# Ledger of designs, part 3: VHH binders against Ubiquinone biosynthesis protein COQ4 homolog, mitochondrial (COQ4)

Target 1, 235 residues: Ubiquinone biosynthesis protein COQ4 homolog, mitochondrial (COQ4), of Homo sapiens (Human) (q9y3a0)
Amino acid sequence: SDGAGPLYSHHLPTSPLQKGLLAAGSAAMALYNPYRHDMVAVLGETTGHRTLKVLRDQMRRDPEGAQILQERPRISTSTLDLGKLQSLPEGSLGREYLRFLDVNRVSPDTRAPTRFVDDEELAYVIQRYREVHDMLHTLLGMPTNILGEIVVKWFEAVQTGLPMCILGAFFGPIRLGAQSLQVLVSELIPWAVQNGRRAPCVLNLYYERRWEQSLRALREELGITAPPMHVQGLA

## First folded at step 4 (VHH; framework vhh_7b2m_4)

Design d23 (from d01 with S53T S56N)
Fold by ESMFold2-Fast, scan of step 4:
Structure d23 (fold): chain B 235 residues (1-235), chain A 120 residues (1-120)
Amino acid sequence: as target 1 above (235 residues)
Amino acid sequence: EVQLVESGGGLVQAGGSLRLSCAASGFTFSDYDVGWYRQAPGKQRVVVASIYTGGNTKYADSVKGRFTISRDNAKNTVYLQMNSLKPEDTAVYYCAAGLDTYFLGSEDYWGQGTQVTVSS
């Protein structure tokens, strides 16, 4: 048979030992600086193979999830029709997603490419998870400050079971001051866990076909409740 | 045009009560979260109370147990019942509405404010 080419763009083949070393290094970097999304991505790719299979299988069993796996939509500046989203009614998912990006000065393209997953479909699943992360901030009403990122990680850990999300949720709080830590433990973790358990798998939402849906109606559909407090002023 | 018009402010003695009203027009009020903010002389504007489309409410620690926010979607109006008023409650009170007020400062519309003065 012919020699092996790359499974997808940016794929880098690695041994189990190399994956272990990348996982340890990226975990340390992500805990030191949660804003380093590239290190969080490496951790997810090197530690989550078994969990990614579970998530993929969940997607295959769901009508919307199966469609997502078949069509492989991407959330990026090249795939988003920003003019169309801006023309949508105020309060729609698409309009509020754009507002989130603008207010937090985040681009859909800020995420590092998938490099260390050796299965093309699982590489798509983890890339989809990373692209959906900004949607979770919008759905949960969480800012991109350290406290908000930790709250989203608790939701993601409950939702996905990915080792990177579990590590980020449990060890991220060491970066917080006493007031934020108190609020996180007493109010925000219980809220995030409850919503994560109640909501269906967020990877099964075909966001690109729900841009016109009211964000309020989508939150109701998913069982996501308002945060117990405003997080922006706390971290 | 979109408008939020506050009313019900005035002068009251410490320990007294006032009820503020905010009348909304020009948008589908029932789709919006609404809140009350206040700004005392020389200080920054701070959130006092919020009410979400689903009826959930949040209060600043300084007013918990004393203030009650409510809404009447049929009348496009939000209310702030202020009991056991203190001199430190003296401020201009603003009504604000937003489609996603989960984030502070994401309010889309603001009223012009109504003065509340509490004398000792």
Scores: ipSAE 0.000, ipTM 0.308, lowest interface PAE 10.3, mean pLDDT 80

Design d24 (from d01 with S53D G54S)
Fold by ESMFold2-Fast, scan of step 4:
Formats: structure tokens, C-alpha cells, sequence
Structure d24 (fold): chain B 235 residues (1-235), chain A 120 residues (1-120)
């Protein structure tokens, strides 16, 4: 039979008990390794419903955010015009995003699909957050090493309030050596928190319509300042 | 055309000082972040010091307190003052410029390098 289509492409129907078990298992794994994107995704989908509603409502009240919810743009290899982005001026968001992907050997397609959110619009919001994550590395100047990822999680936790981001930010540091931990606590967390509080909601940014914008001008618009130290090479 | 030309390298004894200069041409220097990198034989190239277009500076832990980076936008030049030099500072020093150096590794332009040798 064909009548029972999913609410969206990768939706998996689950019971409240199954959601509880998935949340417990994914929380344990995310606390152990915040780089496990699949486990972070499951935790976010199973525990973040109220926060997702707040984020969705915030987007609805913003003109650009409302357009994003209506049009539901996606950031993936199939939706990106790589040739166009490569032809943009140096220093533009599009060129610097591609440079970030290349230098860090990251693909737009490496993120886990949304599976356990039963509301289609909220499922889009959490998928959008996941696809925007690499843009946050670019905006903040953070590499994809463990220290850089934890710094981005602190920014995301302040920006979104998602339980997965809070847990990743707070317990991610358990995997750091003493020097990186000292730098994180003394320099990088205060910086990430200040930028997260100062910046408008990054989910309201229509990135696909801003590829040509100067990254420097975008950082100024968002109130994002240069990192207090070099994070590359620290772990 | 863009050029970055390093100068000021040489041989010094441990405890000595050197001042490196990097002269830039072919772009609006004041809009670019500039960094000094070094590469010792058999090792990867690492950042030593950087100066953002805002004038903010950052240093590697190994050189903090000994090296000072500065820029003169009127002369399109960046400087690296190296004091209390150690044998471990022996390397080829490169300057590099980029529009987005918040994340190291996105530099747009590189100089040819200048050798610094510190003897015991």
C-alpha cells in the first residue's frame, strides 16, 4: 500500500516510550562525544519540541524568517550552485563558505536527516539549524577540531536554547586537554556567549540570498567580533 | 597583481633580536588581515602571530611575550619584532594576507619566505 506517506521524506513514526528511549540513549552518546552528529540530531529531535516551537514562532515574526519558513530552502550538494559560488568575489559569504568546506574537508551533505519530529514545520526548523551549522563555523572563524566545535556549541546554545546544544556545550569539554580547557573557559566561552547574545537569530538569515554579501559586512551586521585567540592547532 | 615581499631574516645567536618586514602591493592593504607563519625543516607550517584589519593582534603561545606584530597601513607593511630568540625559532618565516583570517588557513596571498637561523 501507498496511502500512508511520511509527513516528510525521512520521518519515522515512534511512540512516546520509544522517543524516551531514543532521548536517553542519544543524550548519553552526545555527552560522551558531541561530534556524533547523528546522536546530537536524535537528542535534538526527541527533547527540543518546546524550544523548536519558540524558534519557529520567532522566525514567523521576522520578515526574512517568515520567508524561509514559507519557501523552505535547503543547503545541500544538490541545491548549491558550486560553480556560481566559486565565481563570487573573495571575501563574500559564498566564497568563504566554500573555502571553509574545502579546508575542513566537510560536505553540506554530512548532516543526519530529520527522523523523529512529528510536526513537518518543526522538522524543517531543526533541519535548517543543522544545515546552518557550517555557516556558524564560517561566521565565527572556528575550525572543526574539538575545541572549535565546542565554542560553536556555546554560541548555538545561547542562540537557540536547544537541549542538545546546551548538553554539547557543557559536557563537550570533558574531552579536552588541560591547555585547551583553560583557553576555552578563560577566553572562548565568554567570547562565544557575548556574540550569541549580541547577534540576531541566525535562523532568520536567508543565506541562499546573501552569498554575494561580504563576510566582513555580514559579521558587522550580526555584531560578531574576531576570536580572542588562534583556535587552530590547539586540539 | 598582488605581491608580499618578506625581508629582515638572517643568522643570530640565541638571545638576539631580528625585525622582519613584509611589504605588500597590488591590493587595498588596510582591508586585509595579515599573519606571520613559520616552517621548520621536517615540520608543518604554523601560525606565529596575526594582526587583523582592526589592529587586534594574536600570538602563538611559544612566542607570546617575545614577539610583537605591528602594521603600518600608510606604508603597506607589516612587521614582526622578534626578541629573546631561541634555537627553536629557526625556520623560514612567511607572511600571508587574507580577507577572512578569523579562521586560519583561508589566507589569499603568501610571500616567498625569509630564513631565520638562531645558533646556540
Amino acid sequence: as target 1 above (235 residues)
Amino acid sequence: EVQLVESGGGLVQAGGSLRLSCAASGFTFSDYDVGWYRQAPGKQRVVVASIYDSGSTKYADSVKGRFTISRDNAKNTVYLQMNSLKPEDTAVYYCAAGLDTYFLGSEDYWGQGTQVTVSS
Scores: ipSAE 0.007, ipTM 0.412, lowest interface PAE 9.3, mean pLDDT 81

Design d25 (from d01 with S53Y)
Fold by ESMFold2-Fast, scan of step 4:
Structure d25 (fold): chain B 235 residues (1-235), chain A 120 residues (1-120)
Amino acid sequence: as target 1 above (235 residues)
Amino acid sequence: EVQLVESGGGLVQAGGSLRLSCAASGFTFSDYDVGWYRQAPGKQRVVVASIYYGGSTKYADSVKGRFTISRDNAKNTVYLQMNSLKPEDTAVYYCAAGLDTYFLGSEDYWGQGTQVTVSS
């Protein structure tokens, strides 16, 4: 029997047909504008159910990942102590994450909340993925221009297998000019794939307990190597 | 205090060699990417050679095959071996260190520079 109330804040129940329509529409929008974070979020929520279960099960088997699922930490403007992060040593994860946000003019807050996932724990997993996406830019040294976003999507596709990441990786390049596309295919995709294969699951990192860790030490722990070139000016 | 101190510059004849050193203090040197930059009179500062924390190196096309960058993490020092010097190599050479040099303008620390003059 049904109880009263929603599964979580902002939950919107949808039929399988409605989910299919949302997936098709959001995929088309995300291919044409990867800066549409709302459409990328809808695509992830409507297509990733089986993969989210696999990711959740990986987190349950990892001591740090299990703690994340238990405690449900959030990365947002309301949960971050920006003054504390600014006071950390240069080169710490927290200080470099803050620098990434400032340089790329991005907010830790996501515009669209999770709405179309019918399982509360899987809704947390996809929200966690969205919140750690900016951490992946910091770890990989990738800006938020189109080329940088595509490189991160190749890493994420290899790491997670999420359909939205696979689609973004394979079809995102349609928006690149010929020179950026050549660099992507010849140097950046091989680099991103190698790092994605080497690194442990990034959802198993309790970032909120690692703010003081050296970013270099964290990269070494994860097996992430320096990018072959500066991507900042190439899109 | 964080410091980068360059040394080894001087006057040399075309075809000669110089070895520049950059001594680092006040930070965990082994975690940093280090680069050598140069600025000729009336020109912008440009990167010459870089060595990453993992030991991989990168060179500007103008110096490839003539210059070699290396690091000694135990001594907190980076070196630039300059061979087959040309008059166009005349510049002030700067050492710079950055923890995340992947973003433009992310060099964290700069040295004071050392003058290299190559006579014809």
Scores: ipSAE 0.000, ipTM 0.169, lowest interface PAE 13.6, mean pLDDT 79

Design d26 (from d01 with S56Y)
Fold by ESMFold2-Fast, scan of step 4:
Structure d26 (fold): chain B 235 residues (1-235), chain A 120 residues (1-120)
Amino acid sequence: as target 1 above (235 residues)
Amino acid sequence: EVQLVESGGGLVQAGGSLRLSCAASGFTFSDYDVGWYRQAPGKQRVVVASIYSGGYTKYADSVKGRFTISRDNAKNTVYLQMNSLKPEDTAVYYCAAGLDTYFLGSEDYWGQGTQVTVSS
């Protein structure tokens, strides 16, 4: 109890014991129902403190990441100029991001708010990660079917070390059929791990200043290679 | 023991060039990401250039096109080539190396800094 007002909107202060209980409970619930955005968010917030500090420190060492921490851009319906993005050339990051959102019927506004992180800057870091998750599907060329989501989770686990991404990567495959599991283990995990190690941290990309950049050129700049196979229609 | 030592700073006239070096010892340099930071009097320390372990480079907008970062893993050294220097580039320049892994933790090593003064 420091006597100050809330650190940020929606912040709920918790003790270390309370965080342990929230982590255990949210982990159990997320394993039973991974579509519970609120439980996945609680798990990420309560178990990721040390990892979030590492990610913040990575951002401070990167010129683009440091700028993001300073300016704290948000990806939401109120901050996106959808008309501008729609006018961009086919194949640009902004145009392909809009295509991803439309095809998958996903809104930038549907992410759970940050509640259980007791550091305002770290709360921004995890919120930023959640807001850029859809960009990873666009960058990696992965659909939102179960196989594609698992591949993205392996990339995210390697990139961020967040416990929720590690759990999703290791336990997600249990839901796959034998054919998809074989493809995942033999082709897609090695590809995701290699790209995750090669590419700079996804939190270090100022997406809002790269909307006009060709997606192909951006992938090449980041060292992200084409998927070894078409994942659409599998899983 | 772990050490980062900067060199190559000095006084130079506007429009001139300097090459900074950062020599590393006591750790597996090739695994580390390295950045150059600067701090002017009364201002916060800011990153100006970074080079990742895989060789990917990034620059702050204020130095892009004028500064070039490079590394020589055989010599455990990172360089910052500074061209077309401006009075606004006057600062103490710091080298920092970091290894960010989930299993090993974050290990940031900092040098002591080298002064760069650009006269008008």
Scores: ipSAE 0.006, ipTM 0.532, lowest interface PAE 9.3, mean pLDDT 80

Design d27 (from d01 with S56H)
Fold by ESMFold2-Fast, scan of step 4:
Structure d27 (fold): chain B 235 residues (1-235), chain A 120 residues (1-120)
Amino acid sequence: as target 1 above (235 residues)
Amino acid sequence: EVQLVESGGGLVQAGGSLRLSCAASGFTFSDYDVGWYRQAPGKQRVVVASIYSGGHTKYADSVKGRFTISRDNAKNTVYLQMNSLKPEDTAVYYCAAGLDTYFLGSEDYWGQGTQVTVSS
């Protein structure tokens, strides 16, 4: 059972060798089943230390990112005002985030706790990244099916350089049928890469203060274009 | 039928003012983000001002401080108040309404345009 550590709740100190073993095992498991949030979390924590420092430093240099690091906002059922979000106009970030959750039957609370990061601030950064992942599905208009997850992983790999995202992007496509693979390679990967390169770091957005902003306005601000096709229903 | 109909264009002298209106019908106007675009002869169409469904506004640098966008959801209408007009503002002005949703709902509707001519 996980207990309170000196750094944060659920912290488990591990040796470099233990981290290597966890990384290898979690990478294999995550590639086999991308819906294993626990394995994706372990892979991110054990392979991402250098990349998390880079992301944290990017956040420190951005005014909004610095505010996020200072205030440590969380996206969870306990922090969301579902009634308020449902009352927002169609097309607002908050309304569309709720629509994403409802349509895909996903909860903001499906994240595994951070356990294997030995720096408290970096532990927050990776936890923030996990919570932002659902926002990226909303921003990019991607469902949680295999194709949608792969597209988001390509965007995330370009944006963050996290090893778990790179592995998911490279090897995830082997699970796709011919039609989805063709669409992924010809349309969706170029689109995801272009948007990932164009957009500022998505960890620098204080989503909890932008619920009322239209998805269109947010996409324009980030330089993100709407998807070239409807991915909903593609296998 | 979805339509946007612009009005209020015309000929005006430099330093003058015009108020453009765009009347919308056939869709839930209050949910849509609305923008004014302009296209001068031989140039690409560019955004001038936007007003989002929540009321937030955004302006191109060339018109900031001179133009004001506003909307009246009860009348399904968006306005562009243009002050201190310059010859460089001469263009066909287009109203566009857009809605982006999680379901890839990039729905864009365009008006037919209204000519604005500013004499030197």
Scores: ipSAE 0.265, ipTM 0.661, lowest interface PAE 3.9, mean pLDDT 84

Design d28 (from d01 with G55D)
Fold by ESMFold2-Fast, scan of step 4:
Structure d28 (fold): chain B 235 residues (1-235), chain A 120 residues (1-120)
Amino acid sequence: as target 1 above (235 residues)
Amino acid sequence: EVQLVESGGGLVQAGGSLRLSCAASGFTFSDYDVGWYRQAPGKQRVVVASIYSGDSTKYADSVKGRFTISRDNAKNTVYLQMNSLKPEDTAVYYCAAGLDTYFLGSEDYWGQGTQVTVSS
C-alpha cells in the first residue's frame, strides 16, 4: 500500500545542505553512543548514496540478490511467522535467530524507518541492510555488547563499504576498556576482516527461504569461521 | 545480429528431469555472463541460475541442489539441468546474457523463452 511520503512511506525530501547537516550531527551522536539506532540510521541514509548504488548493482548481478530486489522481503514482527520459526529444529537459522532476539532483548522492529534516501530502491537496500544486521550477529556469533557490535561493524565495513559501518568500525573502539581493546586489535579485527572478505555479500542471502537450514551448514557455505574467543562477558 | 534461442522445455511429471539449452549467436559468447530466468503466470520474472564468464556459478535458493547450470563456449551454448522438478517450477524459462554488468538491472540480450510445465 502507499504511505504518506511521495516515494514511499515515511519519506522526507532533503537538500544536499540538509543532508550534510544531518550527516554531521548523526555521526557525532553515533560516535558518542553506537546503540542510538536512530542516529546510526540517519548517518547511513545521508552519506551512503554512491555505496548503496554499488550494493544494489551487485545484488542485481546475483541470482538470489536479484530475486530479493524483485520480491522485496521484509524482516519484521508483521512478516515473520513466529509460530513456524519456533517449531523449527534447534540449530536451524530460524530457531537461532529467535534465540538471538530473545537473549539480547532485540525486536526486528527496533530500527528507525528510512526517511532521507531519495530513491525508492536504494531505500529498500538500506532497510534490508538494517534488517539483516541481527542475522549477522547470529551468523558471526557476536553478542550486542559494545565489543560485539564493533566486531560486526568491522565485518559490515569490509562487506558493504557503507560510510556508517566504516565510521563505527574505526571510532567505536574508543568506548572499550584496555583488555577488550587489546583482544579486538590482536584477534577480532583480523578475524572479522578475513570473514568479511571471504563471505559472499550477505545482502544476497534470501534468509526468509533458509529458515530451516542448519546454522552450522550455512556458516560453512558462507566461509564464516568460529570466533577466536567468546565475546560474551568481555568489557 | 545477436540472438539467444532456448529449447528443451516441455511437460514433465513431478520428480522428473528436463535439460534446457540456450544457443547464442552474433557475439563472443565466452566473454558474457549468462543467466536463466523464469516467469510464472501473474508473477515477476526472477533469476534462477547464473554462470559467469569465468565459469563460477550462482543459484537461487529455491533451486539449489536440484538445478545445475553449465556452459560450452565452443558450441556457444548454456545448459540448465533441472532435477527433482516440482509443480512450483512451472514457468516460462528465459536465457539472458550480459557482458559484465546488469546496467539498471537489464541484461544486454534475452531469449524468447521456453515453457516448462510440471504436473503433480
Scores: ipSAE 0.000, ipTM 0.087, lowest interface PAE 21.5, mean pLDDT 79

Design d29 (from d01 with D33E)
Fold by ESMFold2-Fast, scan of step 4:
Structure d29 (fold): chain B 235 residues (1-235), chain A 120 residues (1-120)
Amino acid sequence: as target 1 above (235 residues)
Amino acid sequence: EVQLVESGGGLVQAGGSLRLSCAASGFTFSDYEVGWYRQAPGKQRVVVASIYSGGSTKYADSVKGRFTISRDNAKNTVYLQMNSLKPEDTAVYYCAAGLDTYFLGSEDYWGQGTQVTVSS
């Protein structure tokens, strides 16, 4: 309690014990229903503060990442020019991101606001990670079905080391059928891990300055290879 | 019916020039990235030049300063101007047009290739 107001919009101060309880509860709920974006957000905020500091420091050492931390761009319906993205060539990052949103019926605005991070800059880093998540689906060619989400979580776990991503990667597969589980273990996890190791930190990409770049050229720059199979038909 | 048809290959002396053309039909050419690839006997196919839908270009280090790629969207045609040719440029040259969307798979169209032979 101070007279100055919150550190940022929606900030809720919590004790370490309260963070532990929120982490346990949100982990249980997210495992039960991984489409609960609010519970996934709480888990990420309450368990990732040390890892967020490492990610912030990685961004500070990268010229593009440092620019992102300084300017704090946001990806939301209010910041995206959807008409401009639709006018871009087929295969550009912006056009393919828009296609991803349309095909999967997701909105840039579906993420819960950051509430439980006690540092304003780290709160931006985790919010940026959440907004970039749909961009990772576009870069990796993964749908939003359970298998696709798990593959993206393996990539994110390797890239960020966030406890929420590690938990999602390891426990998400419990909801998969035998065919999807076999494909995940034999093909998709090795692919996701290799790309996660090879790619530079995805938080260091200024996506809003790369809308016109071909997705193929961006993937080459990042060292991201095509998926070993199409995941869209597998649930 | 999707087609890419290369032309302009042939035999030329070292230091000479050739201009390759690639005529496209059956798709919305202006939206596609187009590249020139080459394959020498016993070697892998490698990209030598590419041109994006907006007109920006990139070149392999081995051809930079000697080759120029250009496109004419009104004619659905891509050109490769090859100057200061070397014996090492001897290969079958392929035109390829691509959109890389993982949701639909790679929508790459390839031509049949045209032989370029540079004698010493």
Scores: ipSAE 0.000, ipTM 0.158, lowest interface PAE 14.6, mean pLDDT 79

Design d30 (from d01 with D33N)
Fold by ESMFold2-Fast, scan of step 4:
Structure d30 (fold): chain B 235 residues (1-235), chain A 120 residues (1-120)
Amino acid sequence: as target 1 above (235 residues)
Amino acid sequence: EVQLVESGGGLVQAGGSLRLSCAASGFTFSDYNVGWYRQAPGKQRVVVASIYSGGSTKYADSVKGRFTISRDNAKNTVYLQMNSLKPEDTAVYYCAAGLDTYFLGSEDYWGQGTQVTVSS
């Protein structure tokens, strides 16, 4: 309950120069330690403003995206009915999302609040993207190891054009061993790019209205194909 | 030069059907996502149906089960089949095309609109 900022709870107004400095610093820190979610969040907020406007406009022209912008659903510990998700059939989106959270010991809550976006609607769009990221691992069948994260970043870069996703996609591979790098370049990047181009934008999925849907049926609806290999065994 | 042209609008009785067409010139639809939008007098423009380059379709709750969107890539045309029309469906209907990926571009193209009037 901090009430910071007139546009939304944690808003901090910053100049273009301040945003540039925050972007450079957060990019360096995120590359040094990609598990610093606070630095990844700052990088996304300070470098994505133009792209967020394009994404918001794309959401407005999609039936589900328009509904999401109108209703502003949130994915957080306070909004999720974990008991309901646990009661869903195996293979449903909700059950598989809950399994992903439990197996990887991750929280649906954002570690860092949105602070550096100067438009309230665009602040919601980037927050929605951050809350949806874990769903992408479930939808694409990708683990949270470094190879799986890079594949997800290539998909996100193609779908969103967010500078943080482009940087993660292009510089993330530097951390890979020779075998994983070869598989990434020859098989996984082509697969991620093809699916990213074919599928509707992930910001246009009303996940909260699809918890009961079979994950298989959802992937088919979105045109998302099975990964060409078992990524967990390669990283 | 890029243009979208809608056709097929008109006056129809409640419970009737109409088929709208959206024809593209200056580009190929196969690389684009296409949507149908409508604007009633005194209201904002809202999306009613979308078809994606991969073939996936989505519908607004108000038209689900009654409207069907489809694409004919050979004719470079997108259709909206409207069944069981209601007076509340009365609006100017617009076609729009765009790309949803950074690497393919993000240009949005709009048609001029076609009037649909549903009488009780």
Scores: ipSAE 0.308, ipTM 0.684, lowest interface PAE 3.7, mean pLDDT 81

Design d31 (from d01 with D31E)
Fold by ESMFold2-Fast, scan of step 4:
Structure d31 (fold): chain B 235 residues (1-235), chain A 120 residues (1-120)
Amino acid sequence: as target 1 above (235 residues)
Amino acid sequence: EVQLVESGGGLVQAGGSLRLSCAASGFTFSEYDVGWYRQAPGKQRVVVASIYSGGSTKYADSVKGRFTISRDNAKNTVYLQMNSLKPEDTAVYYCAAGLDTYFLGSEDYWGQGTQVTVSS
């Protein structure tokens, strides 16, 4: 701020009042359309400051997390060797991540850039969270339909405490029909909460060094259990 | 009322072993994540091993296969078994316990440190 130049790529300096206004506006827009990634990103950046510090401190206490904070790896089309990932064994993290992207027609580059966080390290933490979100779908076996997205948001809310994840978890279900809502409340939320409490922080996984690891073995390390039902055909 | 006390450090020859202990008091130890950190002269303090309240463990690449972290919640104690020690392992070793409450902040407790010196 104040003519110092950009702190990082895409940084936009804002006052506390401006952050409050951005938070209110982005929350309203995100509730209207949860698939609006830019509004969800703004909400996360403007409301999550205290929680981001806690997440960063968790990363500092973990051997992989500390290494991630130091080396600042990125997950994007420009940093991924897609040909190498495709050559990995069936069932490896890398192959299953690619399958997730292909089946759900999602690009690693669909995420909004970080703009409103005034600390460079915390800006990396929230950007890392966004890049890891697609990996969580792979770890949890959840599709990107509205039900699957809500289940992932419940896991993320428990894992991170980020206000945007809590908001998405609580208000996302309003978009579901009665049958899907019943399944969500009775089966999927308890499952997501249990896994979120049991698993170590997902920001502490150096995914770029685990591409060859069996997804099954990784889930066992994290204490993540299989979904109680196939969500792909629901909602 | 809150304390973490490290013990078990000393001077050992390369290839030797040491077991560090960290005794905790004054808080509900079983709810806390615990890590072992080390700081060599002129370097930043780095985490070498962590054990979560749920029992999961992680290790820095430099110590994988040589160090083992474990905890005994009944004794409020965490251990670091160090095997195949190298001169590069020479450092002051600290234990730290942390509890993250996202709505209220985080609590961290640190021990005073114990010296480990590995001669060739």
Scores: ipSAE 0.087, ipTM 0.606, lowest interface PAE 7.3, mean pLDDT 81

Design d32 (from d01 with S30D)
Fold by ESMFold2-Fast, scan of step 4:
Structure d32 (fold): chain B 235 residues (1-235), chain A 120 residues (1-120)
Amino acid sequence: as target 1 above (235 residues)
Amino acid sequence: EVQLVESGGGLVQAGGSLRLSCAASGFTFDDYDVGWYRQAPGKQRVVVASIYSGGSTKYADSVKGRFTISRDNAKNTVYLQMNSLKPEDTAVYYCAAGLDTYFLGSEDYWGQGTQVTVSS
């Protein structure tokens, strides 16, 4: 309503009706194909405004989270010093994050830019969430196969309350075979929910200042326990 | 030089027992999580049992109550005691070790495997 022009470089202003239409369309596409990162991003941006405010307010109340909001660090190939991370001790957060990227053949740049959030700070919060998603795989010991992605979505749903994470957690399992679905429901969802409730908000971790920290020590600090079974061969 | 060397495989009748050993050298064994994996002809390699560096153990449903994994850090060795063997247990068994991981789908070190054949 203030006519201030572009709030940030990729911002596209939209009305409440336009947001509703984008949410409905992107939800249908994301449920059909969860690997469509662009549609998952649109769904998150168009449905999460109230939840993003809650997450932003949680970050403001945390000393480390407040620092993240002030300094606005980014995780991308242009901001990561890959040579420095590779030189870190084995078992450190930085080395294990690089291992995760290499093993799963994923890039920090896979995430779509934020476009439909009308508040600059909330746009940063949802962008931060997207950029730390791969870090959550590393923290939880989850691969990027269908089962691993669904387990991470259950953790994210409990942690953030974002509508896109809730929808992904509940409808993602439709794509699983019978054995993976049984394991998900009986072992992995209870584990993900328990860890999601126990861990402090993952958006409050200044990952870029913790690259040298032992991953084991970080998991202990967060109260994240080892998975009850091995997910790597199941999806 | 890092090495994982499996031993104890062989031919056994259904209902019999075997004990596999995996001897580790060239790394700080006490800090590593260790697992036993198996691969039958034409099938994907699957985890059978694992032991966390802290001593916690996990088993595949197909072997629970029959197999026991243990480790001796003083000898840098991990063991798999296999009881009540079935023809379905026939596979090449591999030892694998990972440092400060939850077995994310990539183990740091792998042995060359030992054949276990269970006849009916």
Scores: ipSAE 0.000, ipTM 0.299, lowest interface PAE 10.5, mean pLDDT 80

